# Designs tried in a protein design chat: VH-VL binders against q9usg8r228to453. Part 37

Target 1, 226 residues: q9usg8r228to453
Amino acid sequence: IPESAEWMNHLLEKVWPLINPEMFSSVADQIEDVMQASIPSFVENVRVASLDQGSHPVRVVSIRSLPSGEASESFSEKQASEAEHKDEPEQQRKQFYNFELCLAYHAKPVEDATSTSARASNLHLRIVFYPGIKGTVGFPLPIWVEIKGFVARIRFRCELMPEVPFLKNVTFSLMGLPELNVSAVPVAEGGVNIFGLPLISKFVNDAISAAANEYVSPKSMTIDLS
Short names: E, the ipSAE of ESMFold2; O, the ipSAE of OpenDDE; V2, 0.75 times the mean of E and O plus 0.25 times the DockQ between their complexes.

## First folded at step 17 (VH-VL; framework fv_cixutumumab)

Design d5 (at its last look DockQ between E and O 0.53; V2 from the best seeds 0.00; counts 0 for: grease 19.8 > 18.9)
Fold by ESMFold2, look of step 17:
Structure d5 (fold): chain C 226 residues (1-226), chain A 123 residues (1-123), chain B 108 residues (1-108)
Amino acid sequence: as target 1 above (226 residues)
Amino acid sequence: EVQLVQSGAEVKKPGSSVKVSCKASGGKFSDYWISWVRQAPGQGLEWMGGISPDSGTANYAQKFQGRVTITADKSTSTAYMELSSLRSEDTAVYYCARESYDFWTGTDYMDVWGKGTTVTVSS
Amino acid sequence: SSELTQDPAVSVALGQTVRITCQGDSLKWYYASWYQQKPGQAPILVIYGKNNRPSGIPDRFSGSSSGNTASLTITGAQAEDEADYYCNSWDYEGDHYVFGGGTKLTVL
């Protein structure tokens, strides 16, 4: 039986609900920006009111190490270093640890599909559409968007440092666009007949995918932890 | 000068084992993962497995799981591949190659290859 | 496991452009690397990532990716380009690397 990442998943079960949702605000803002750039003319505006991780965590499907040190330098840097005169002192190089995660998320079924409060345990966005001619009067139309599932493969490049916590920079890239499934429902309880929900779901799905595309390799994002 | 020097050709009987060596020179041996790739006569390249010399952790293709053992000796900068329970279908050239990774291009690649070791399995 | 599929053979007239393709489900997630092999010799790396060329590889070699397909293009093919070409990528289902079946390029 292969050893699994279940210790990490057990930890995620405990810590996931404790994460401050405001840590996702930059992600929410980017999704909002993409949506605002692509709204149709019969919509005055769109806003992401919140992004909340809920209590049901993502799962680590797999972890794998990647080559580090000299083997992870650029091709030209390796050739230059290998051609260098060996009598000289070795340059002090930054130490990096590279690895890949596969993350999967699946929403839990809820008892009452019309209840917004029952759906709060799953990863979701609260989106407000303002129908109307752009620049004129619009009415708020709140929409609940549940992330039914996603699969993402992410490579991390962690810069190490000698001081606690030993981690200075983390750079990540997505390996391909994540697979993504979203579902939109109206916020109002019961009796609402919304024929546009598949269109809204597709619109939000495309917006999240477009936002994610800004981090697909060779693009990356660096977070300075020091 | 960067190179991978492999052990010489071998002739083996069915049911025996073979152990091929791959000695690296140039670069920091422990930083580079070593892959083993075979090629039967007239056939394509087939990845068998690889090892991280620093950790000693090996990874094997499913087809070879249970028959292949890959090891590394950091003190001699040498990797080894041992294939057991040899069959005539195992007649091939066996290459070692060092694995590299480039985060900024998002690619794994094998940039230096040994010249290959011919293993012939015959009665 | 996710196979990488290549056409077994292609031909190109001297000086013309040829494209060698590699297809597999894992290529939606991972870039391929490309290797040239001449008879009796070890493979050499010619393209890695979407379109990165090691030093010493002629600029007539280029790469591209779309969906689950990677391509190696040789513009202005030369006689010395006659060889077998292999794509290689990570196979996430098997947690290992996989090579395509190879494409024999004949320069006429």
Scores: ipSAE 0.618, ipTM 0.828, lowest interface PAE 1.8, mean pLDDT 84
Fold by OpenDDE, look of step 17:
Structure d5 (fold): chain C 226 residues (1-226), chain A 123 residues (1-123), chain B 108 residues (1-108)
Amino acid sequence: as target 1 above (226 residues)
Amino acid sequence: EVQLVQSGAEVKKPGSSVKVSCKASGGKFSDYWISWVRQAPGQGLEWMGGISPDSGTANYAQKFQGRVTITADKSTSTAYMELSSLRSEDTAVYYCARESYDFWTGTDYMDVWGKGTTVTVSS
Amino acid sequence: SSELTQDPAVSVALGQTVRITCQGDSLKWYYASWYQQKPGQAPILVIYGKNNRPSGIPDRFSGSSSGNTASLTITGAQAEDEADYYCNSWDYEGDHYVFGGGTKLTVL
């Protein structure tokens, strides 16, 4: 529903910069874990220093309500469930709200690439590489990973309850791997941009994708809000 | 067993409106979306729109926006499709179908179909 | 992005295997559902998801997907399988369901 998406986008514009980046700490940790598990041979270690959403919000491209019936993997299970609960009062039934969101992010063009503040307006990841190459003094190499864009579709299943906060739990699942475009830029002063290599961007992209894969259908995550 | 029973055949003049009904039996009407799909003679299936009877929210194919209205009555478990400004090209069989989905696989499907309502638009 | 394409017609010998393919951008994100339609009848769901069959659908029907394609396979085609087959998927860009143009299957 275009109108609903527009409304949400207006809200996001206001709320997005107010979000505490610490909310993404779990995501950052997951990315770090995957990166550490798949570090290139020339890297001894890698850490995620921060994940920051900036001030430029994601956009809701699409939102749609899904059927409120029981989500089942099998047609037979659905039929069985319907048959079993056909005569049950509505008050005794678990209530669910299901919906799908399509999110898109496009980084705002930065006129001055040297401006940290300008870069920080966009969604970004700061990572630190610890080189393992002979001759490198083992100094940490901070890398700025700019998220240039992504598209993700997510389905949500909310179990409703009559008590505050009216949500018992929320289950979400990614509809496929998100499309992701990232760019890695070394922050090192005076150093050869050895990390400008497509390899680093690919590495980060792969890591994020791998992390995301843990939530791709038929996998899901349930958060208990009770 | 869930069934969708549609209203009978209609013959309409150009410029008039038609309203087709779809009554659900044997299931939870409010738990599912109802879609309307039409098929012109010798042509393929064309999605027109759908409604969530529970919320009353309807969505429409762009082609039919402004000309089609989909409504639902939860008390009678009946969905309606009204098409206005009828043209000869609107001659088709109109189907209602129940929308279902598999949450875990991200699949949407129409598992129950009405038998269709033939609408003929002729001068 | 809002279109699904199918071959308009395919043929299969009795007892042989046939694959009907559907292609479109929406299939990158969603599994297709497949519908069988015989003349004068309403469509019937035959396959949905990765490879799910509704109750009453013979096991000779199977589904697969790859990239922006989805396929319906009939292994051991029977005479009664002669019908039109339509693929369908949700298109999030247009917020609408999209049907393929249909494939007429002839069993020889």
Scores: ipSAE 0.353, ipTM 0.758, lowest interface PAE 1.7, mean pLDDT 87
ESMFold2 (binder alone), look of step 17: mean pLDDT 89; pTM 0.927

## First folded at step 18 (VH-VL; framework fv_cixutumumab)

Design f1 (at its last fold request DockQ between E and O 0.44; V2 from the best seeds 0.54)
Fold by OpenDDE, fold request of step 19:
Structure f1 (fold): chain C 226 residues (1-226), chain A 123 residues (1-123), chain B 108 residues (1-108)
Amino acid sequence: as target 1 above (226 residues)
Amino acid sequence: EVQLVQSGAEVKKPGSSVKVSCKASGGKFSDYWISWVRQAPGQGLEWMGGISPDSGTANYAQKFQGRVTITADKSTSTAYMELSSLRSEDTAVYYCARESYDFWTGTDYMDVWGKGTTVTVSS
Amino acid sequence: SSELTQDPAVSVALGQTVRITCQGDSLKWYYASWYQQKPGQAPILVIYGKNNRPSGIPDRFSGSSSGNTASLTITGAQAEDEADYYCNSWDHEGDHYVFGGGTKLTVL
């Protein structure tokens, strides 16, 4: 890991557990929406009870500053942009800062799978299934979904302004679909595994991936900070 | 059309320093990074380092750290590469190249190259 | 730091198809860019990204990637395609650009 990322990782180790899980509520909602749209016929409903980052942080593999020019998608577009703005004074141009992050997450091994506290140290999703099988409708099945790992590359474009906080907006985009590995464990002791754990894991993985796909290039998200 | 014009050939003694210039024309100099790449006779391309003329931030390959200095002058749209403590192994053609990128696809490339500057280190 | 590896030399008959492959861990994260270099000349960008060609590059040049590999393909090789070809990518671990060792293409 380059030195440029090392200090950031140290910061993340301190800040990560301090983050309010409610900050991820919108992400949880998006995942829930996707799950509900893609539930099997034998499932009546599925809900996301919580998304929590735990205390074990994501790791910054690398951070890289990018050129500050126009965010062009092609060589031709860039040439056109250069031709258009070649005589434009710099003071009249919008200022941008572009950078790229490579992120990796690996869950801390949990020795006791029955320990809620141990599991909670990792990034996790709590979901509740409502089976649609005759005679079982209405009995919620809580599932603990552990994020075992993911890798992502994210590019950011920040529009700068002279006023505090010096950021007008931030646009981010995923450079490809993140690689994701999840595992599902029933929370209820003695519960009948109506759904094979591998099937549930796949379902959740697919749902998260589908949600993430909304931010994969050429799609992006812009947050207005002004 | 964007062009990178490099300074002329240099002949240097071992232990001396060489400074090569690269002047950009036809584009926004501050919007791009400039890389320096060298090629020894009969050998492949080797990245030495790069600079953001806008911020003045430079990155160096570990092999050349402490011996190479890359600078840029925005007012003249010129990048410089200075290599000190020259050795015979430093005999090569030195290229400057503009680093460009496709932001949305996550692709980086060197789209404009100088014609190269031959540096010969001999006793 | 990670390296990019290429075959040092390949041959292709006139009008035939040749594929030059580059391999390295950095290619898991980044697309490769490809450069053509003829004797006594500066390198020229021929392919970048998934399969992008700069203006002026013939359509017989194409790019592809898979896993930790990137490939440059010339479909219908011409005599003028005889040159050295280099792959390049960013290495996030070393915070530097890495070039492959180059491939000498001979057109027969």
Scores: ipSAE 0.483, ipTM 0.810, lowest interface PAE 1.4, mean pLDDT 89
Fold by ESMFold2, look of step 18:
Structure f1 (fold): chain C 226 residues (1-226), chain A 123 residues (1-123), chain B 108 residues (1-108)
Amino acid sequence: as target 1 above (226 residues)
Amino acid sequence: EVQLVQSGAEVKKPGSSVKVSCKASGGKFSDYWISWVRQAPGQGLEWMGGISPDSGTANYAQKFQGRVTITADKSTSTAYMELSSLRSEDTAVYYCARESYDFWTGTDYMDVWGKGTTVTVSS
Amino acid sequence: SSELTQDPAVSVALGQTVRITCQGDSLKWYYASWYQQKPGQAPILVIYGKNNRPSGIPDRFSGSSSGNTASLTITGAQAEDEADYYCNSWDHEGDHYVFGGGTKLTVL
């Protein structure tokens, strides 16, 4: 792992368990919306009851700088800038810094693979299916879904400003769809229908991937920090 | 307006070293990364390495690790590529190119190229 | 494997459409850039990102990306399009860029 990635990983080990899982509620809602749009007719409804990051953190595999400043402007902006040969302090120009992170997650093997209490340290979702005909009340069927692993590459474009904290906004994009491995898992406490687990795992995997696709380059999201 | 001017052709003996220069004019030199790409006669393009002049950080293709040194001098707006322990297989045209990045398309690209420096390695 | 694989040669009749492909595992993660090179000249960027053209590149050039494959398409090929074409991408397993082997386009 690169030296800078090792520092970030030490920080993540301390911060990850402290994050309130409800901060991911908008992500859970997006996944739920995708699921609801694609449920089969013999299922009345589906919900994401919880998304919990656990205590086992994601790992930064690598970080790399990307060309920034003038080199990150569009062709037209670069042509205009290059045609203007004035002796001016560059701090008056908008300043951007670009970098890429590669994140990897791997669920830790647990001593009792059938117990949800042992698996709670890993990133997971609880999903509730309501089998039944649409228009009727379905019986709730809770399913434990573990994120066994993912690999994601994210690029950030940070707009800097001269006032503290020097970071005005951050724009990010995913580079390609993340690699994603999810599993509906056998659990000791509630029982899970093992005959349907591979289909449920695929359904959830596809839903998470579709939600992530809304941020795959050239699509992006900007977060205002000012 | 923007140019990368490379040093002239060189003829070298096997086992020696060559140092090719790439002087930039136009644009803010320190913002643009400089890549080095070679092309043997009748062959394809091969990326050798690159440097960020601002940080001085260089990266290299695995094939050339240990034989190539890439440096930059911000005061002269010049990048250098030095290839050591030359072999006949190192006979090629060596290009420098400036690297740009467009977040909104998610792509790195080389938008300005030098005209190339022919290095011939013969006994 | 982080190699980018291109067919070594392709032909197109004048005015017809041709597709040049580039395959590699890194293309799942990163868009390719495409370069045109004529004999005795430095390469020229023709496509970057999914389907973006630099200023001055004719609109008959387009790009696409699917899975681990990037494609450069020339619709209505002209004699002046005869050249070598290279794809380029970041290596997802390394700290470097890689070029494909190049495709020689012949316009018949």
Scores: ipSAE 0.695, ipTM 0.854, lowest interface PAE 1.4, mean pLDDT 84
ESMFold2 (binder alone), look of step 18: mean pLDDT 90; pTM 0.928
OpenDDE, look of step 18: ipSAE 0.463; ipTM 0.799
ESMFold2, fold request of step 19: ipSAE 0.661, 0.652, 0.651; ipTM 0.836, 0.836, 0.834
ESMFold2 (binder alone), fold request of step 19: mean pLDDT 90, 89, 90; pTM 0.924, 0.925, 0.927
OpenDDE, fold request of step 19: ipSAE 0.464, 0.430; ipTM 0.804, 0.798

Design f2 (at its last fold request DockQ between E and O 0.81; V2 from the best seeds 0.71)
Fold by ESMFold2, look of step 18:
Structure f2 (fold): chain C 226 residues (1-226), chain A 123 residues (1-123), chain B 108 residues (1-108)
Amino acid sequence: as target 1 above (226 residues)
Amino acid sequence: EVQLVQSGAEVKKPGSSVKVSCKASGGKFSDYWISWVRQAPGQGLEWMGGISPDSGTANYAQKFQGRVTITADKSTSTAYMELSSLRSEDTAVYYCARESYDFWTGTDYMDVWGKGTTVTVSS
Amino acid sequence: SSELTQDPAVSVALGQTVRITCQGDSLKWYYASWYQQKPGQAPILVIYGKNNRPSGIPDRFSGSSSGNTASLTITGAQAEDEADYYCNSWDSEGDHYVFGGGTKLTVL
């Protein structure tokens, strides 16, 4: 059933800028790995120097509850529960809560794309290309990549526990590949552009999409909070 | 075995209303959402709306918004669908179905269906 | 549109393979579920998720998904497979479920 998300958007406006960007380092590393696997041989290396969420938050478009409890059991989950606690009463089974979020992001327009302060308010990556033959010296070419927008649908499965903080782990999956639009700008005035900005934008877009594909249902990721 | 037992066939006049019941046996009623799906003679399936008995929250297809009311009574394990301002084109079989969810396959699905309630609107 | 589109009818020779397709924008995000309905009977679930069969459904039934399209495949069609088949999915634009128009399968 769809639910209003306005309360979450109020929270996000306050919390989003406070998040330490280093919390996204695993995502940045995965995008980097995908890029490195697909660079042309005339590029020595590519690196994701940072992923920074900025101060302009994502927006929760919708949140909806999903069936939980008995309605959310699969054959595998039933079988695993029976094996784990063969002789235990039914009421001691694990508790799960399931829901779906639809997230949308749209970068705020910035008239001066070279202004670091203005650009930093939007979600962005700083990437560095090292043009050259692999195994030789390359020279850094820093590129600013702004996320112009995305739409993602994510399902969460939260395992609950009776003690504080009441949340043992969270598993999530993406529902389909996110819609994604990126735009690349050189950081320095007159900077060398080996690939052209549209080619760099496409390369980064494809890399982010390939990284995201590792989490598209039925694939998932579990975060242990206990 | 889980079963959904629906109320019997009804004949109604245009402009009146009909209330169809769907009683669940087996399973934990409050854990499952109940959907209502209709099928006019010779036509396909049409989702009308559904309810979460635990929260009491219902949602409706846009076509039926304002004419359909879906409720549930947890104490009797029974869901209800009431359709008002009946017209001849509302003549159909009305099904209730139980909704399940499987995170690991990423799907919602209707695994148990009632046998249907025939509603005839005639004048 | 948010609707799920199915061909109205398909035919298959006994013992041959048939594919029934379902297209819609919501299938970019959500897997379809598939229902079989014989005349005068309630629908029954035959495939959910990408390719999962409920207990009691023969293994000749399988499913697949690609982009905006879901498919139901029956390998080695039997006479008892003659029925109407419906796909179903969440419609993110309307915040509700939607069924396809149905496909009448005839086994020759």
Scores: ipSAE 0.684, ipTM 0.850, lowest interface PAE 1.3, mean pLDDT 84
Fold by OpenDDE, fold request of step 19:
Structure f2 (fold): chain C 226 residues (1-226), chain A 123 residues (1-123), chain B 108 residues (1-108)
Amino acid sequence: as target 1 above (226 residues)
Amino acid sequence: EVQLVQSGAEVKKPGSSVKVSCKASGGKFSDYWISWVRQAPGQGLEWMGGISPDSGTANYAQKFQGRVTITADKSTSTAYMELSSLRSEDTAVYYCARESYDFWTGTDYMDVWGKGTTVTVSS
Amino acid sequence: SSELTQDPAVSVALGQTVRITCQGDSLKWYYASWYQQKPGQAPILVIYGKNNRPSGIPDRFSGSSSGNTASLTITGAQAEDEADYYCNSWDSEGDHYVFGGGTKLTVL
């Protein structure tokens, strides 16, 4: 298991920077929606300008194979299957592969916090606040949000098929709400810190957590790969 | 109804080994995992390890690593637990249990248990 | 390694409600399963997941969870409910299953 995780981590190191950030557009939209729904009264609007994974990859902490087939079904389904399918050949049943991953992310320390290029090596999102304070309406406040770290436990259910790519669909579910740590930094040098950075960080953290909660067990998401 | 039938009681000397068997009747043996749990007299339940009969992959609690071996034979739907270098502290009832989970509810459980095998280690 | 803690003993009057609680870090991530064990018998699964009962388990048994805790509740305790109750969960840090220390329930 440790060797498998190491192999996966080496792969991630190579492929992580190659991932198109647009793949996270849906996630960015969800975060934006949550933010907009929970904005303070003195904020007119908030937008997510971008979500980028950077070049520093997540790490696989652990991988666990889970029971498959009948063993992965609901209790009632198992009972039904045990009663009805004693004689059906395994070949006629949908095949599934189930596993659990524990992922951890820790941002790489940046020596120069003012360097956009250095910060961009880490997972980050750019957000823009539109304050609703009298006299300041309409002036966008760009904020850089750095993901300092997170730990997530994710279960996967893969439906297998004999045709390429051998995966019909993948369902994933979060085991509990991931631990998340984010930091917010103003992009504009001269901007009035209308919102304390800690408050902004908390706001963003809460929004991401709320978005993540939509995938926490017993909730799940299925991606069709066919 | 699925049942797990375990081998009979064992009396062993310190330093010897014991091998307990667990045979499944009914159900798809290969789809499930088999866990071994022991209980010393008057004590709680302690997980020792488990195996996927399909893959042959076994996991062990750190406490028993190097001393316990869990195996399975798919052809006979039987799991085995061998514990070596027996000590008096190993005196316990040893249970096999069918390990399962519900993906949609995110829960793991042991729904079928054997009746237990009493292993007594005495001089 | 992550541990699950339970009160060693609780009592309940006949027909009353009792709650047995399990606490541990693993419960932040995973649902608990609960097992009833009577003297000289193997454990029996009584609750799993958020609040799921296996077939044959009375509806007076229910489960709940909050934070790093899981609870088994017996509403309307019967004499036959006198037993030891164990919680269990997976620990991803230790890659092992963990049992609570068990709670002895006495029905008065």
Scores: ipSAE 0.724, ipTM 0.877, lowest interface PAE 0.8, mean pLDDT 91
ESMFold2 (binder alone), look of step 18: mean pLDDT 89; pTM 0.927
OpenDDE, look of step 18: ipSAE 0.463; ipTM 0.801
ESMFold2, fold request of step 19: ipSAE 0.608, 0.581, 0.617; ipTM 0.821, 0.801, 0.818
ESMFold2 (binder alone), fold request of step 19: mean pLDDT 89, 89, 89; pTM 0.925, 0.926, 0.923
OpenDDE, fold request of step 19: ipSAE 0.629, 0.684; ipTM 0.852, 0.869

